# Designs tried in a protein design chat: VH-VL binders against b7kms5. Part 67

Target 1, 80 residues: b7kms5
Amino acid sequence: DTFETVRNTIRIESEVDESLRQLCHEERITKETWLEAAYLYLCEKPEELAQVIQLAQERLSQRKAIADYKRAKTMQERFL

## First folded at step 2 (VH-VL)

Design t9 (framework fv_iratumumab)
Fold by ESMFold2-Fast, scan of step 2:
Structure t9 (fold): chain C 80 residues (1-80), chain A 122 residues (1-122), chain B 107 residues (1-107)
Amino acid sequence: as target 1 above (80 residues)
Amino acid sequence: QVQLQQWGAGLLKPSETLSLTCAVYGGSFSDYYWSWIRQPPGKGLEWIGEIDYSGSTNYNPSLKSRVTISVDTSKNQFSLKLNSVTAADTAVYYCARGLDTYYDYSEPFDYWGQGSLVTVSS
Amino acid sequence: DIQMTQSPTSLSASVGDRVTITCRASQDISSWLTWYQQKPEKAPKSLIYAASSLQSGVPSRFSGSGSGTDFTLTISSLQPEDFATYYCQQYDTYPWTFGQGTRLEIK
């Protein structure tokens, strides 16, 4: 049979990307198939999924703080 | 400060291709999505699409078959091409700074270009 | 697509009045809504993001509230420079969509 796919792009931290790239090279898989497999696996493991979501929320909060800082400087330039 | 300057405008005939360019001055070009938004005379706003520094795009599905957005990172510029125009494409077109690429839900469209009037008539 | 509906489509008010504009989303958008002010012949200006967060440099007479599907923009004491068209926009789900606008005319 055949699979329908959607094209998307994601931006992740360069250190994480480098580590993931190395893993994918060693295991002979792609970033796309790793993401699919990881998500499907975690959907069957609610406790582990909850831990991953918590880590994701923490990482998003850190990125948002950095983005807010950059934005604050831009707003100062615009209005001051 | 961050400033967006756009150019390209004027009269088009039905079936022609609309072409606009936006240059970004100041700030961090690579940290944001850059969008095109249009406004027909006397009407509301319609989001056309966005691009980031790597050339990754998202388009409004209603326009996806006709729209191409491209980026020139060496000049901090991005451009809109809209194919097969009709009178319905008559609008003021704006470029705008979109969401931060790290945070999809950070504040959208905090800086706008001055706008370019495009009129499509036979 | 998420449809954004604003009420009223137009409003006339006097300087010093409290004015309220509402925006309704066709589905839950949490707090992912921005309000814009647009004056004639100019690009829109962002006033409020994340439903209730006031932009730097925007006067405190502007406030936003709401979550889910129902949102409100309030101007507590209308000033002459506030006549403009106001738009809401959701940024929960692509494509980004705007309300049809509310034209505020000052008496």
Scores: ipSAE 0.000, ipTM 0.620, lowest interface PAE 13.3, mean pLDDT 86

Design u1 (framework fv_pozelimab)
Fold by ESMFold2-Fast, scan of step 2:
Structure u1 (fold): chain C 80 residues (1-80), chain A 121 residues (1-121), chain B 107 residues (1-107)
Amino acid sequence: as target 1 above (80 residues)
Amino acid sequence: QVQLQESGPGLVKPSETLSLTCTVSGGSISSYYWTWIRQPPGKGLEWIGYIYDSGSTNYNPSLKSRATISVDTSKNQFSLKLSSVTAADTAVYYCARDYYDSSGFLEFDYWGQGTLVTVSS
Amino acid sequence: AIQMTQSPSSLSASVGDRVTITCRASQDIRNDLGWYQQKPGKAPKLLIYAASSLQSGVPSRFAGRGSGTDFTLTISSLQPEDFATYYCLQDYDYPWTFGQGTKVEIK
């Protein structure tokens, strides 16, 4: 083995994971190598990288809104 | 990369108000919940309350009458005031980020180092 | 408030041992449970959320299981850095409540 790796656990949306898993299976690559390749490719394209960051920020905001809603709902289940 | 640091007096007299500030660095305080948790020496953890950048708060009922949490987004800080303290309030006080994930599960994912507050005359 | 009871309060173990810690809720909390590790003089660190989901950066030897009222944290092969106090936390209902802690000590 020629490189050092780190082990990470990340949580992504089920639909995105299913789509990515299917792509990896069809192309005979792994999620790990796809992630590395995607990041490295985007680092060479600043304009595309900026667009991806914007989409990531939007998705994070949407997740936060859903989490806030679920938090409020959980509280209401016991504090009606 | 996100770091939290507690600050405030380490000694408070009985009946006075305990005041602590948490400074957030390496990330924005906006769009996250922030919490205070305490631990008396040799005992377990007790959740105090949380705040969101809008000023929305929720408190442990056991402390609600005495606790006030506030946030200053311009300084990237949030603070705790606990009034009418007694020896029972002697504890290490931690600030932490309250990351409530998209499925509604609580994660206290970043913590300050903790600051000991002793209530004594 | 929901009471969280951990068992045992303390245990002694050797490096390489399989360690299991139990947490019981006074009522059904679904899978709204997290596990935290605290080393002496340090802040707690999140290990597991949603009863069984491993936090990023946490070694795979840690595993959480359970739902409803009975939960376990298992360390499959104890390492020197794992000697610590472990806390469960329910986030089903306010106020959020921790268990009393389980101290894992060197034999």
Scores: ipSAE 0.000, ipTM 0.635, lowest interface PAE 12.0, mean pLDDT 86

Design u10 (framework fv_pozelimab)
Fold by ESMFold2-Fast, scan of step 2:
Parts: C-alpha cells; structure tokens; sequence
Structure u10 (fold): chain C 80 residues (1-80), chain A 121 residues (1-121), chain B 107 residues (1-107)
C-alpha cells in the first residue's frame, strides 16, 4: 500500500485536548483525520495559515515561559 | 539522522582526570541540551549532567565537585572532564541528546554507543 | 535524591507472554517518568515518556501506566527482540535518577 502512516505522539494543553475530543465525538471523526484535514485545508489558504502560525508562536512562547518557571522552582526546592 | 559518538582513552589512572568527547553528526548542536550518563559494569545508569549550547550546565550533586561539561559549537562536540578518579568511576560512558517539551517534560532521544573507561593502576 | 525502585529485579518469560514490571518513586513525581530498554552491549533506547506516552517507532505492545509514586510497564505479547533490561527514569527533580533495572530473561 502506497498510503503510509506514521505514529505521532504529541503533548497538548489538557483543555484543548478535551475540547477537541468532544468535537471529534460529536462529528464522528478521529483526532488523526481532523489534524490531517485541518493542515491540508490551511495549506490552501496562505493568509489563514499565517494566522495559525502566529497563534502557534504565541502559545509556544507562553509554554516556554511556564517551563522556565517550573525549572527554576525545581532548582530552588532542590538547593534551598 | 542525528548520530553521537564518544571518544577518549579507555584507561585512566587513579587520581587523574578522565576526559571524553562526544561528536554530533547529522544535526546541529545548537538549541539542544546534551547530557552524559554512565553505567558501571553490571550496574545501573547514573546521570552525570547536561549542557545547553549557551554553556549553561547542571550536574548531579554527587559529581558536581569533579565534573565539568563543555561545548565546542565550531567542532559540533561537547566534552566531559571528571577529576580525581577512583575505581568507582569505572563505567561505560554515554553521551545523549536531551529533548525538552515546552511543558518542561524531558527525555533522552539519541544516544552514543558508549565508551568503556577503566580506572586502574 | 528521589529513589527509584524496580520490581522484580529479574524475571523469566517465554515468547508470547504478558510481562509486567513496576517502578516506585520515593516521592510524588506526577507523570515525570520514562522507560528505557537496554540490550546487552548497546545504549538504552527510549520506549515511553510522560509515564504513558509511546515514543514514535516503538511497538504498540509496550504500554506504560501510573502516576504519583507507582508506575508499570507492560509488554502485552513478548517478542524475541524484547529480552533486555528495562529502566525507569524520573525527570521530576534533579538529579535525574534511574531505577536499578529489571532484566527480562528467556525461560
């Protein structure tokens, strides 16, 4: 078969996962097919894709700040 | 594909400094954490420390007074120096890449094959 | 430092068996736990991270569960290539610490 799949394991915000899981249940689709469809759709819409990338960059910056805080707190608890 | 390779002398005398280098190929050393882990023969694994490409380091407190990890981005290498070695430092030494999710969750995704260092007179 | 204790230290099994190994942390580490497989003469290989997330390319017969202090790695149908030593690792607090290992041996 020429249609090959890869297994992706991703960690996302629990609230987002819960919302997406509910959407998939209501619409009778899977998270896998939703992800594929969303990406393919956005690839046909450069302006919308750019907006999604901007949001992703903002969320990435926020999560990095949280990770930095977690790391600093752990270091303080270890040494202090 | 990223590959890591350890190099250094297989035999070190007690009280001397153990020096190992890890060469990274197939990818840039920049923007990742790089770690050293060791395993004495027939025993379990022990984390030594890590370095980020900026030079920021963190060490296992049990080894902090003797261990120094450094990075040479021009050679795509990072190194471990462990001073004042004893027979207890005899181990297979691994270098590995430390991947960190944005959430702070971490794991080691690429490992070198390991190099045996024997501390003996 | 957080102590990680694995049980059993070794077990004997046959191809096709369901194998379960456990890892206990001396304090709450949430889900900051990984499982690594090491074959003789080779470097460890990541199997599971975040207690239950299967690493890409790892067979689905490997499964992790647990949170807090008690964790389990299950191999649902042991294959010949699965005979190895398995280590858990906590990444909750520095220093990062491994369990002592569980050796899965041929019966």
Amino acid sequence: as target 1 above (80 residues)
Amino acid sequence: QVQLQESGPGLVKPSETLSLTCTVSGGSISSYYWTWIRQPPGKGLEWIGYIYDSGSTNYNPSLKSRATISVDTSKNQFSLKLSSVTAADTAVYYCARHYEFDSGLTYFDYWGQGTLVTVSS
Amino acid sequence: AIQMTQSPSSLSASVGDRVTITCRASQDIRNDLGWYQQKPGKAPKLLIYAASSLQSGVPSRFAGRGSGTDFTLTISSLQPEDFATYYCLQDYDYPWTFGQGTKVEIK
Scores: ipSAE 0.000, ipTM 0.611, lowest interface PAE 15.2, mean pLDDT 85

Design u11 (framework fv_pozelimab)
Fold by ESMFold2-Fast, scan of step 2:
Structure u11 (fold): chain C 80 residues (1-80), chain A 124 residues (1-124), chain B 107 residues (1-107)
Amino acid sequence: as target 1 above (80 residues)
Amino acid sequence: QVQLQESGPGLVKPSETLSLTCTVSGGSISSYYWTWIRQPPGKGLEWIGYIYDSGSTNYNPSLKSRATISVDTSKNQFSLKLSSVTAADTAVYYCARLDYTFESGDYSIYFDYWGQGTLVTVSS
Amino acid sequence: AIQMTQSPSSLSASVGDRVTITCRASQDIRNDLGWYQQKPGKAPKLLIYAASSLQSGVPSRFAGRGSGTDFTLTISSLQPEDFATYYCLQDYDYPWTFGQGTKVEIK
């Protein structure tokens, strides 16, 4: 084998995991190879990479305020 | 397996600052929230606050004016300082990892790994 | 702050008994509730999160139920290692608050 690999443990949201698992099953690929391919593809597409980074920053900001997010969501549900 | 270990003085004088450090081994401190929880002898648990590896913090309002949590990612450690202590601050102090799950637009948090706890007695 | 009230404060039981512990929130917390087990001299251990989700490695005799304000933890057949104090925790709103604990003692 010509590849050296590392083992990573990452945590992703359950809805995203479920969707990605369905995609991998349908296309007969693995989560690991999808992640590698997605990153490599985006590295060749600077404008698309910038969009992905923006989405990642938005998701990170949401996670930093987990309890605040729960509170905001509850208020929206009650007052919508 | 992730392991947490508290360290710091077991005795603190009234009006001084209590200082504790939690050392994380078996895993990276990055990408997780880390928390402090205390338990006075014979009583229940009280959440103190948390920190994310970016330095973002949140505190129990009852302790916010006195508590400071900080993180040192290079040492894989995070710490608690609690100022102006009194006898009411005598407790076993635990550090713990905070993880969460997200389902249908809602976060549920939990404390999955805990240190063994360190007793801090406030007395002269 | 959301107040969490557990009942009973203590109970005595024998090995093989079915034990039920209750936890009541002062307001609706949806399913944002966890259960923790603490043995004397030890740190608490996560049993259940999101009201009913069993943590990996926790025996199936532990079960959580409930939503809104009323929650229960059931141990279907008490084992010797289950004698401990049990705490509920709401994570719906800050500050996160624990119940006062329920001590499960040997008869």
Scores: ipSAE 0.000, ipTM 0.669, lowest interface PAE 11.3, mean pLDDT 86

Design u12 (framework fv_pozelimab)
Fold by ESMFold2-Fast, scan of step 2:
Structure u12 (fold): chain C 80 residues (1-80), chain A 121 residues (1-121), chain B 107 residues (1-107)
Amino acid sequence: as target 1 above (80 residues)
Amino acid sequence: QVQLQESGPGLVKPSETLSLTCTVSGGSISSYYWTWIRQPPGKGLEWIGYIYDSGSTNYNPSLKSRATISVDTSKNQFSLKLSSVTAADTAVYYCAREYSDLYFGPEFDYWGQGTLVTVSS
Amino acid sequence: AIQMTQSPSSLSASVGDRVTITCRASQDIRNDLGWYQQKPGKAPKLLIYAASSLQSGVPSRFAGRGSGTDFTLTISSLQPEDFATYYCLQDYDYPWTFGQGTKVEIK
């Protein structure tokens, strides 16, 4: 058995990032280990996992609407 | 309204350092990842690296020993230096923004027009 | 690094044709794949993100499919402005890697 790590860019809202950074500083942990721990914890709690997925779907929908507006402007100006 | 513009010498001699600057206008450089991507003439695209406004960087391992990306938030600019260049570094160099409101990984939503850098004696 | 292989490297098509290009990853990248269009002398333009999500302002004739290792970009009715080179990009793991490109040229 080997443990391999994957490097990804995780992009979150700046306000959320600032709050998470403050939490990590106060608790002496890193953002990477927070993400791993949160996911592993939720995987063993199906009811809580379902709630988190619902919130994630709502946030994604909101971000997509904002992103679509911004990208439509860029495309109109440069390519469309 | 956000626009990116590359600038820097179009000709660099072998063994010297390639230096390019990307100027961001129409929006703040803060809270986004900014990246450099290159394309040799007639070939495909190669990701070079990124920088966040905090100064945090990550580089393509193939270029890590030679590449340095820096950010100057007061000038709304970020820059690429690539040392010890050879003919293989001849390419159009693009700067681009990674969009922060979508998923994991880069969505490049704004690009500069690109600048050709030729490595020749 | 994750290798991205596109096929075909080039194709010839006529206006109104259905065009399909493929992209294969050397390992499972889930849906962490984007498609970009590049016209001669221009910077690339994002068409599709997360394998199948159409970027706002991009015509609905463009569609992405796939997950894991095999992905396709389909143009359902090719228009004159669609003659370009198309690139896939995996954003699953560093370094970000592009396919070699597929050139769609006039027949």
Scores: ipSAE 0.000, ipTM 0.598, lowest interface PAE 14.1, mean pLDDT 84

Design u13 (framework fv_pozelimab)
Fold by ESMFold2-Fast, scan of step 2:
Parts: sequence; C-alpha cells; structure tokens
Structure u13 (fold): chain C 80 residues (1-80), chain A 121 residues (1-121), chain B 107 residues (1-107)
Amino acid sequence: as target 1 above (80 residues)
Amino acid sequence: QVQLQESGPGLVKPSETLSLTCTVSGGSISSYYWTWIRQPPGKGLEWIGYIYDSGSTNYNPSLKSRATISVDTSKNQFSLKLSSVTAADTAVYYCARQDFYTEGLAYFDYWGQGTLVTVSS
Amino acid sequence: AIQMTQSPSSLSASVGDRVTITCRASQDIRNDLGWYQQKPGKAPKLLIYAASSLQSGVPSRFAGRGSGTDFTLTISSLQPEDFATYYCLQDYDYPWTFGQGTKVEIK
C-alpha cells in the first residue's frame, strides 16, 4: 500500500513509443516507472531539466504545425 | 433540413460488441465527415471518432483499440462498433455531421437525437 | 490530451441578466474553440465557432471572446429559452475535447 497510482491517457509519437517500449522490454521495466524515474531524476538536475523543458516546448510547437497541416489536408479532402 | 437518426440495441451485455447505425436523410452522406460523440449519464461529452465518405477515419486514442466506424453510401448510413464493452460504456450516443467547408474542424452542425445504450448483465 | 476546464459548474440567473461562462485550455489552442448549448433531453447545438464567430441563426445576445488559453461565452440578456448546459470544445488537436459543462438555471 506504499504507492497509490492514478491513470493517465497520454498521446506520444508512435516512433517514440516503439523505441521506449523496446527499451522497457530490454531493461525489464515499465513505461510508467521509466517516466516516474526520469521526472524524479530531472527534478534533482535543474540544468538538465531546463534542457528537457526546451525540447518539450520545441516538440509541442512542431505538433501544432503538424496539426495545422493535417487540418488543411483534411479540409482539402472534402473537395478534392 | 438534414436529419440524423441513431438506431441499435438499448441494452448490451458486458464483453460484447456495441453496434449503432446512423441514418442520414434530407442530404447525401457523400462529401461530408460524420462523427460519433457519447455522453455518460450525468457527465459531459466525449468525442469518439469520425469518418469521411472515402472510408478515412480518425479515432479518440482512448477508444481506438475498440472502436470501428464504417460508412455505407448506398444506404446513406454510417455505423459505430465498440468491442469489449463494460459498464463505463453506458452513455447516450450521438451521431453528427461535421462540415469542414466552414471554419473549424469540430463544426458539428447537425446532430441525431441520441440513443441511450446501457451495458448491463 | 488537451484538458478543457469550465467555470462555474452551475449558476442561477434572472431573465435579463448578463451571464458569463469561462473556459480554460491546458495549452495554447489559438482560437480553435467552439461553444455548444444542450437543453435537457436534447442533442447539443453549435452556438459559436472559432472562439468568436456566431453560428447562423443564433441570437446576437450570445458572444464568444478569447484566444490562447482563456475563453468566455457571454449572454448579454438572458432569456427563458437559454436554460441549458453550455460546453466548450477545442478543435486544435486530436482528440477533440469538451469542457465539463456549465449549467445555467433561469430563476
């Protein structure tokens, strides 16, 4: 009863998910525990945490651009 | 004057497949996107997925492994199948038309009246 | 997924009142937000799209404002037929997500 968990549904890029799944399989850990460990480790490393946040911001901007592109493509599909 | 009407069993047993059909009248299914949205009793709305008349689909990731949307242009109908249902799938299910011709991708301009599906033994 | 949070969860107002409902997105969604009205036992109806654009046939007392993460729906002079639950919806990224709803009860 040491750990209470919460369920989250998180969408990540399929290629990243495949790579992470392979890593977890090889190391005998779960995606959930890897995410917890990564976050906890980075909280103790402010310089590295800042770099990860920057990468996250860049990835979010790229997702926005891709979503806009897909939106335009979806609208074109209606008429083309 | 486009009208949408959901149909299907009101009661589905746990672990079975929920199957619903939306019949479109007053307009053609061709050249539009068609969507399913559900609402559990006393809760808010949840988008399930859409289909275009070409068969192109997009699903809510939370339901993608269980949900299948299909279209039958000859009958002017589209359908939802949701496999391995549980009590959490009890909801009013709506079908709706999605018109990308105007601004906004989630522009749901016509809705069916909704059909209650209860998952119970 | 983008989380949409509405406030208040419910409110009661008199006919003629100005009513404001807020919606907050967990991330920047630009102006990719719609507002839907749902009356008891009925399907939702589109009121506002692209944050501020009024749907054809919707009374001008309904107005949407906002961009980025913070949005409002205002009903300038509440009418008896405005008794309903109002939902915001982001269409910026998949899956499209609704707020939890705000119930407006007319006194």
Scores: ipSAE 0.000, ipTM 0.578, lowest interface PAE 19.0, mean pLDDT 84

Design u14 (framework fv_pozelimab)
Fold by ESMFold2-Fast, scan of step 2:
Structure u14 (fold): chain C 80 residues (1-80), chain A 121 residues (1-121), chain B 107 residues (1-107)
Amino acid sequence: as target 1 above (80 residues)
Amino acid sequence: QVQLQESGPGLVKPSETLSLTCTVSGGSISSYYWTWIRQPPGKGLEWIGYIYDSGSTNYNPSLKSRATISVDTSKNQFSLKLSSVTAADTAVYYCARVEFLSDYGSPFDIWGQGTLVTVSS
Amino acid sequence: AIQMTQSPSSLSASVGDRVTITCRASQDIRNDLGWYQQKPGKAPKLLIYAASSLQSGVPSRFAGRGSGTDFTLTISSLQPEDFATYYCLQDYDYPWTFGQGTKVEIK
């Protein structure tokens, strides 16, 4: 009968955030309820969940590669 | 649950090589960066270096000439060797996991309990 | 190397107090800063990453803010388990460097 909630701070790409905010405004829902609904929906659809996880892994890999490149560049400028 | 455990001799003689191993359990060593940090008694934390599962390393310049970090994926372990030790190398040594979150930082999210290494004759 | 200076080096506080710890970088590090808690005889524990992101499982009374060179960690209502030494860590440039630590002591 009552919800217990957790306050989470998450970082997402600004373009994705802008798109999600627009969707939430148009549909009259919140980002929090969108995230909850999306996760719960995908948990019931294993094939779709697997595709989302793959996309998430690809995005994380891309971000790690960019971070590694930036750090390597900074190190080269300082030490060589 | 992923856990890290340091092991190695607690006493090392001056001029010898300090050798420590970190055993990773509850998860794969692959696709993460792994790091060593040390803390002399009563003092603060000092980053030593990291290794990726490919064998790629990066070291604190102050220790680079003496430090070697290696990974053994078959044993799910990574190790630190620090050569030519002196009393200044007496410290608690920690291993930790590093998660690169792109521009969101490089947090050390899981730590071992630490192992004290004393350098004395 | 980037020098990280914490202030104060130590403070005394009571349960229920609002505690603020500061960390200053010698140059711009964007938001590449983490906060770690260390209790006596224990390993450090990650509290905050990317200056303001709360690590999963860490109580919401911990909050980080700041960017560039000036950062703060705030504990909104100090609990008995929060008496510890707190360290900031910049992960912007190599070598990664910690602040000297701030010890939060019982008053």
Scores: ipSAE 0.000, ipTM 0.618, lowest interface PAE 16.4, mean pLDDT 86

Design u15 (framework fv_pozelimab)
Fold by ESMFold2-Fast, scan of step 2:
Structure u15 (fold): chain C 80 residues (1-80), chain A 120 residues (1-120), chain B 107 residues (1-107)
Amino acid sequence: as target 1 above (80 residues)
Amino acid sequence: QVQLQESGPGLVKPSETLSLTCTVSGGSISSYYWTWIRQPPGKGLEWIGYIYDSGSTNYNPSLKSRATISVDTSKNQFSLKLSSVTAADTAVYYCARDTPLYEFGSYDYWGQGTLVTVSS
Amino acid sequence: AIQMTQSPSSLSASVGDRVTITCRASQDIRNDLGWYQQKPGKAPKLLIYAASSLQSGVPSRFAGRGSGTDFTLTISSLQPEDFATYYCLQDYDYPWTFGQGTKVEIK
């Protein structure tokens, strides 16, 4: 039986990527299979899925604030 | 669904202030970043600036000395004022929403645009 | 400011053709690039964000690729409604800057 796959590029926080990479190494799985398994598992768990979505919304809001701060700081450094 | 509508004079005299309002319907203006983008006839797009509902703004440095964006959450509107206009400011002006799904600069809803002509 | 250069400025194509347009940044912008479609007399429409993420409701024939300085938008099988001008936008650093646009015209 064969699997057809697609390639995606995503940007995540370095600290999260490091933690996930360590988990995958210790458990002998790949980031791709972990992502697939996590999504499939959560699709069967509506209450848990809602909590994950809430965390995702919170983290996205935080990233927007951080990105704006960093861009503003870069502008100040150039302007100097 | 969220809808945006630009309004304001279609003709502005040189040296005067261009004033436009964007009315948001079908959703709250609060907790989103909103932007103005313009397009001179037959040319490309130029980002003007953004505003958050707190009043926090950022502007294109080329326009910062002349541009002011403000928000009125009670009317669900945000506005652009551009002072000391010249023929180079003739453009279709768009208002747009920065998507909540990504960091910044991805615009998921747009007004239909309003042409502002600066008579020379 | 970061300069965005699109190529070609225009191209002629037929329905069913594979169309590729390119966008190059004057410096590394990671994947902070979006693609927009604009039809005559209409506002731009977001097609792709974060270089390769397809906006909800956009047909799968549109695909974005690239990172760093070199980016492409591909339309795998051009449809009549795809004749339009396409713009890239970098959102890495202020001010946001657009490419000059690529007009896809009927052959």
Scores: ipSAE 0.000, ipTM 0.656, lowest interface PAE 12.8, mean pLDDT 86

Design u2 (framework fv_pozelimab)
Fold by ESMFold2-Fast, scan of step 2:
Formats: structure tokens, sequence, C-alpha cells
Structure u2 (fold): chain C 80 residues (1-80), chain A 120 residues (1-120), chain B 107 residues (1-107)
């Protein structure tokens, strides 16, 4: 088999990006290969995969709460 | 003291596999990143990939589907195979040794380069 | 991939001149930059790694500076053997990418 890649742009929290970038530089790997390896590794470990999915769900909920708060604050400012 | 020497055919037909060997003398192949770099005539340098003595490899994504780098520690050699070649693969091919210093990969020794022409 | 752009693409200089070559990265690469010299018909030679560290055996007239996205290579007093093409290389992220080269030619 030949290997084909797709170009993917994702937006992540700045602090997380900084930490991941530092790790990749120190370990001599790329963000792309780290992501591939992490996903493949977790796919072989169902319990760990479930915990990572839970963390992802928690982070999504947090982002939604922050977005909701910001919208409410904007509306409040418009009434002042 | 350390010397690298590329070898392989200078002419390869389109669609065939380009095969090059780099022979290392004056030093051990262990604990270094052995790298291939190419340069089309009159153009700039392009990194192809590397292999560590453990067999671990990394490739330029633009070449990953066609490139294979391997190492033979018993012969103090490493090699590049590039499949399905076209005229765009015509270049001088260099092998080089990469150090790991301060999280950088300086290429401190290079072979003299070998011209590979892809034509019918 | 990280794009490396060198400036100028070519320059003409005389022996004894101070020559400055610039390399710009499309994103922050910290100090993960090397400079290589290539003479016609020859393999490239490492001059500087980690943006500013002079390779053993390279004359002190070569100096590298910079961090982040902007880098320079300076030759303080150009010698006859310095007429060559110079390449920068980022090794911050894969694929490792070279600049297009700066040709330093005799006036």
Amino acid sequence: as target 1 above (80 residues)
Amino acid sequence: QVQLQESGPGLVKPSETLSLTCTVSGGSISSYYWTWIRQPPGKGLEWIGYIYDSGSTNYNPSLKSRATISVDTSKNQFSLKLSSVTAADTAVYYCARGLYEFSDYPFDYWGQGTLVTVSS
Amino acid sequence: AIQMTQSPSSLSASVGDRVTITCRASQDIRNDLGWYQQKPGKAPKLLIYAASSLQSGVPSRFAGRGSGTDFTLTISSLQPEDFATYYCLQDYDYPWTFGQGTKVEIK
C-alpha cells in the first residue's frame, strides 16, 4: 500500500498548542505524526480511549459554556 | 575522517524504481540520523527523509508514498529506493549524516552527490 | 509545510565586503535554523546550526543571528572561497524545508 495524506487545519487552545509544540520539538517528531500515533495507540486501548473521549466531551461543554456566557454579556452591554 | 559515498545507476527509466546506496567509512553508523537530500539541476535543495540506526524513518510527505530508506549496519550502508520515477525526479542525490544537538539535526557530513537522470 | 524565503535571491560582491543574507520562516521556528554553503558542483557544507552556533572548523567571519521568523547570515569580510550559494534550513517541524538559496557571486 501507498500512504496518502490529507491536509487538515484545526483550531486548538493556545496553551495546549504551545505545550504540544514544545513536546514535538523536544522529541524530534511532528504534530501530525504525534496525532496519528496518539490516536492509533488509543484505539488499541479501549479503557484509555474512553477516558480521552470523556475529556474531549468535557472540553466541548466548557467551550459551549464560555461561548454562551460571552453572548449573554454582549447582550447585557448593549442594554447599558 | 568520516566519509559518505553515494552509488547507483546514473540513468533510470520512467515508472521504474531509483535505487541508491550510501557507504559510510571512518565511523560507525550507530546513533546518527542518516539522511537523503536531492537537488534538481539548477534548483534548490529538497529533504527526502532519514533513518536512524534503529530502523526508525521519517519522510517528506511529498515523497512518502514512493520513498523507502533502509539501513544495513553490518555493511555500514544505508539506501534510498524511490518508486514510479518521472522526469521530475531527475536530480543530484546526496546522502548526509545528521547529528542530534540541542534538539536540532545539523547535517555535518555529506556525500559528493550522484546525478540521477530519469529519461527513456 | 513551513516556507523558507531567502533574500536576496542573488547578490554581487567583492572580496573584503560585508555580506548579509536574510531568511524568513512562514511561522515561528524558534532558533531551529541552519545555514549551508554550496559551491558549484559540490555538496553543501554546514556552517551554522541552532541559528547562531558556528560549526567546528568554519571560519569566524561567518555569523548567524535571529530567532522566531527572521534570520540573518553575515560574512564579515568576504573571501574568494566564499563565492557560493547559501541555503537556510528549518528543522523545527517536518518536513524539513530549505530556502530557495542566495547566490553570492563575484562582481
Scores: ipSAE 0.000, ipTM 0.589, lowest interface PAE 19.2, mean pLDDT 85

Design u3 (framework fv_pozelimab)
Fold by ESMFold2-Fast, scan of step 2:
Structure u3 (fold): chain C 80 residues (1-80), chain A 121 residues (1-121), chain B 107 residues (1-107)
Amino acid sequence: as target 1 above (80 residues)
Amino acid sequence: QVQLQESGPGLVKPSETLSLTCTVSGGSISSYYWTWIRQPPGKGLEWIGYIYDSGSTNYNPSLKSRATISVDTSKNQFSLKLSSVTAADTAVYYCARETFYDLGSYAFDIWGQGTLVTVSS
Amino acid sequence: AIQMTQSPSSLSASVGDRVTITCRASQDIRNDLGWYQQKPGKAPKLLIYAASSLQSGVPSRFAGRGSGTDFTLTISSLQPEDFATYYCLQDYDYPWTFGQGTKVEIK
């Protein structure tokens, strides 16, 4: 018996995606198996997991800041 | 599971202020953008504005002089006030959540059921 | 404000048909476009974000493509539950603007 798999769409910055695709090609693995392995490895390494979560939070904050800047700038340019 | 529910009067007289509240359940209002969108009967959708939990707002220029959106994080609610209403403000009003997806892009992933507001004497 | 024009305004189709709806922006919006489905008396439902990304839980028969100013939504094999009005929305520039809608009606 195996556990059921799910299909999901993940959006990654193009530069990061290009680098990850090259790694997967050279090592003969898939993005799906790399993601599973990375998560499972980090779940057993609490200190490293915390660092990855911090980086993820920083990257999310950067994307949010870009969105906020985009909103504010377009509104200002329209009326000033 | 997060759910949104609009509430407010279904009938408002011309020149009065329309007041609507959106109640968020099943999740926190914090760290999301919350929006109001309206749809006049038989017509398309019009974005009204958004608010973030910090109180930061942005409005459709066509409504900016009359619209005010506020948030009450303690009640897990956000509200719309639209002043000096006319028959042109008759519409179904929706509240919705804006979710960040990709490189600054947002989409409305959760919507309230909508509430019809009729402006008439 | 960025104007979004949909074509056609309405169409009639049969179950099993391939349906294509077009959305044109008055200026370059990159891939900052979403597609929404609305059934009578119901709130709109997100189908596609970032022009081509399928929202979780949405059937794979829905596909979006395009960038810049020209976008399409394709339903590869129309199902009974797909008869609805479809709206595009640009999220490139505030105010966010919707197309006028395309009504997909049973033939």
Scores: ipSAE 0.000, ipTM 0.618, lowest interface PAE 16.1, mean pLDDT 86

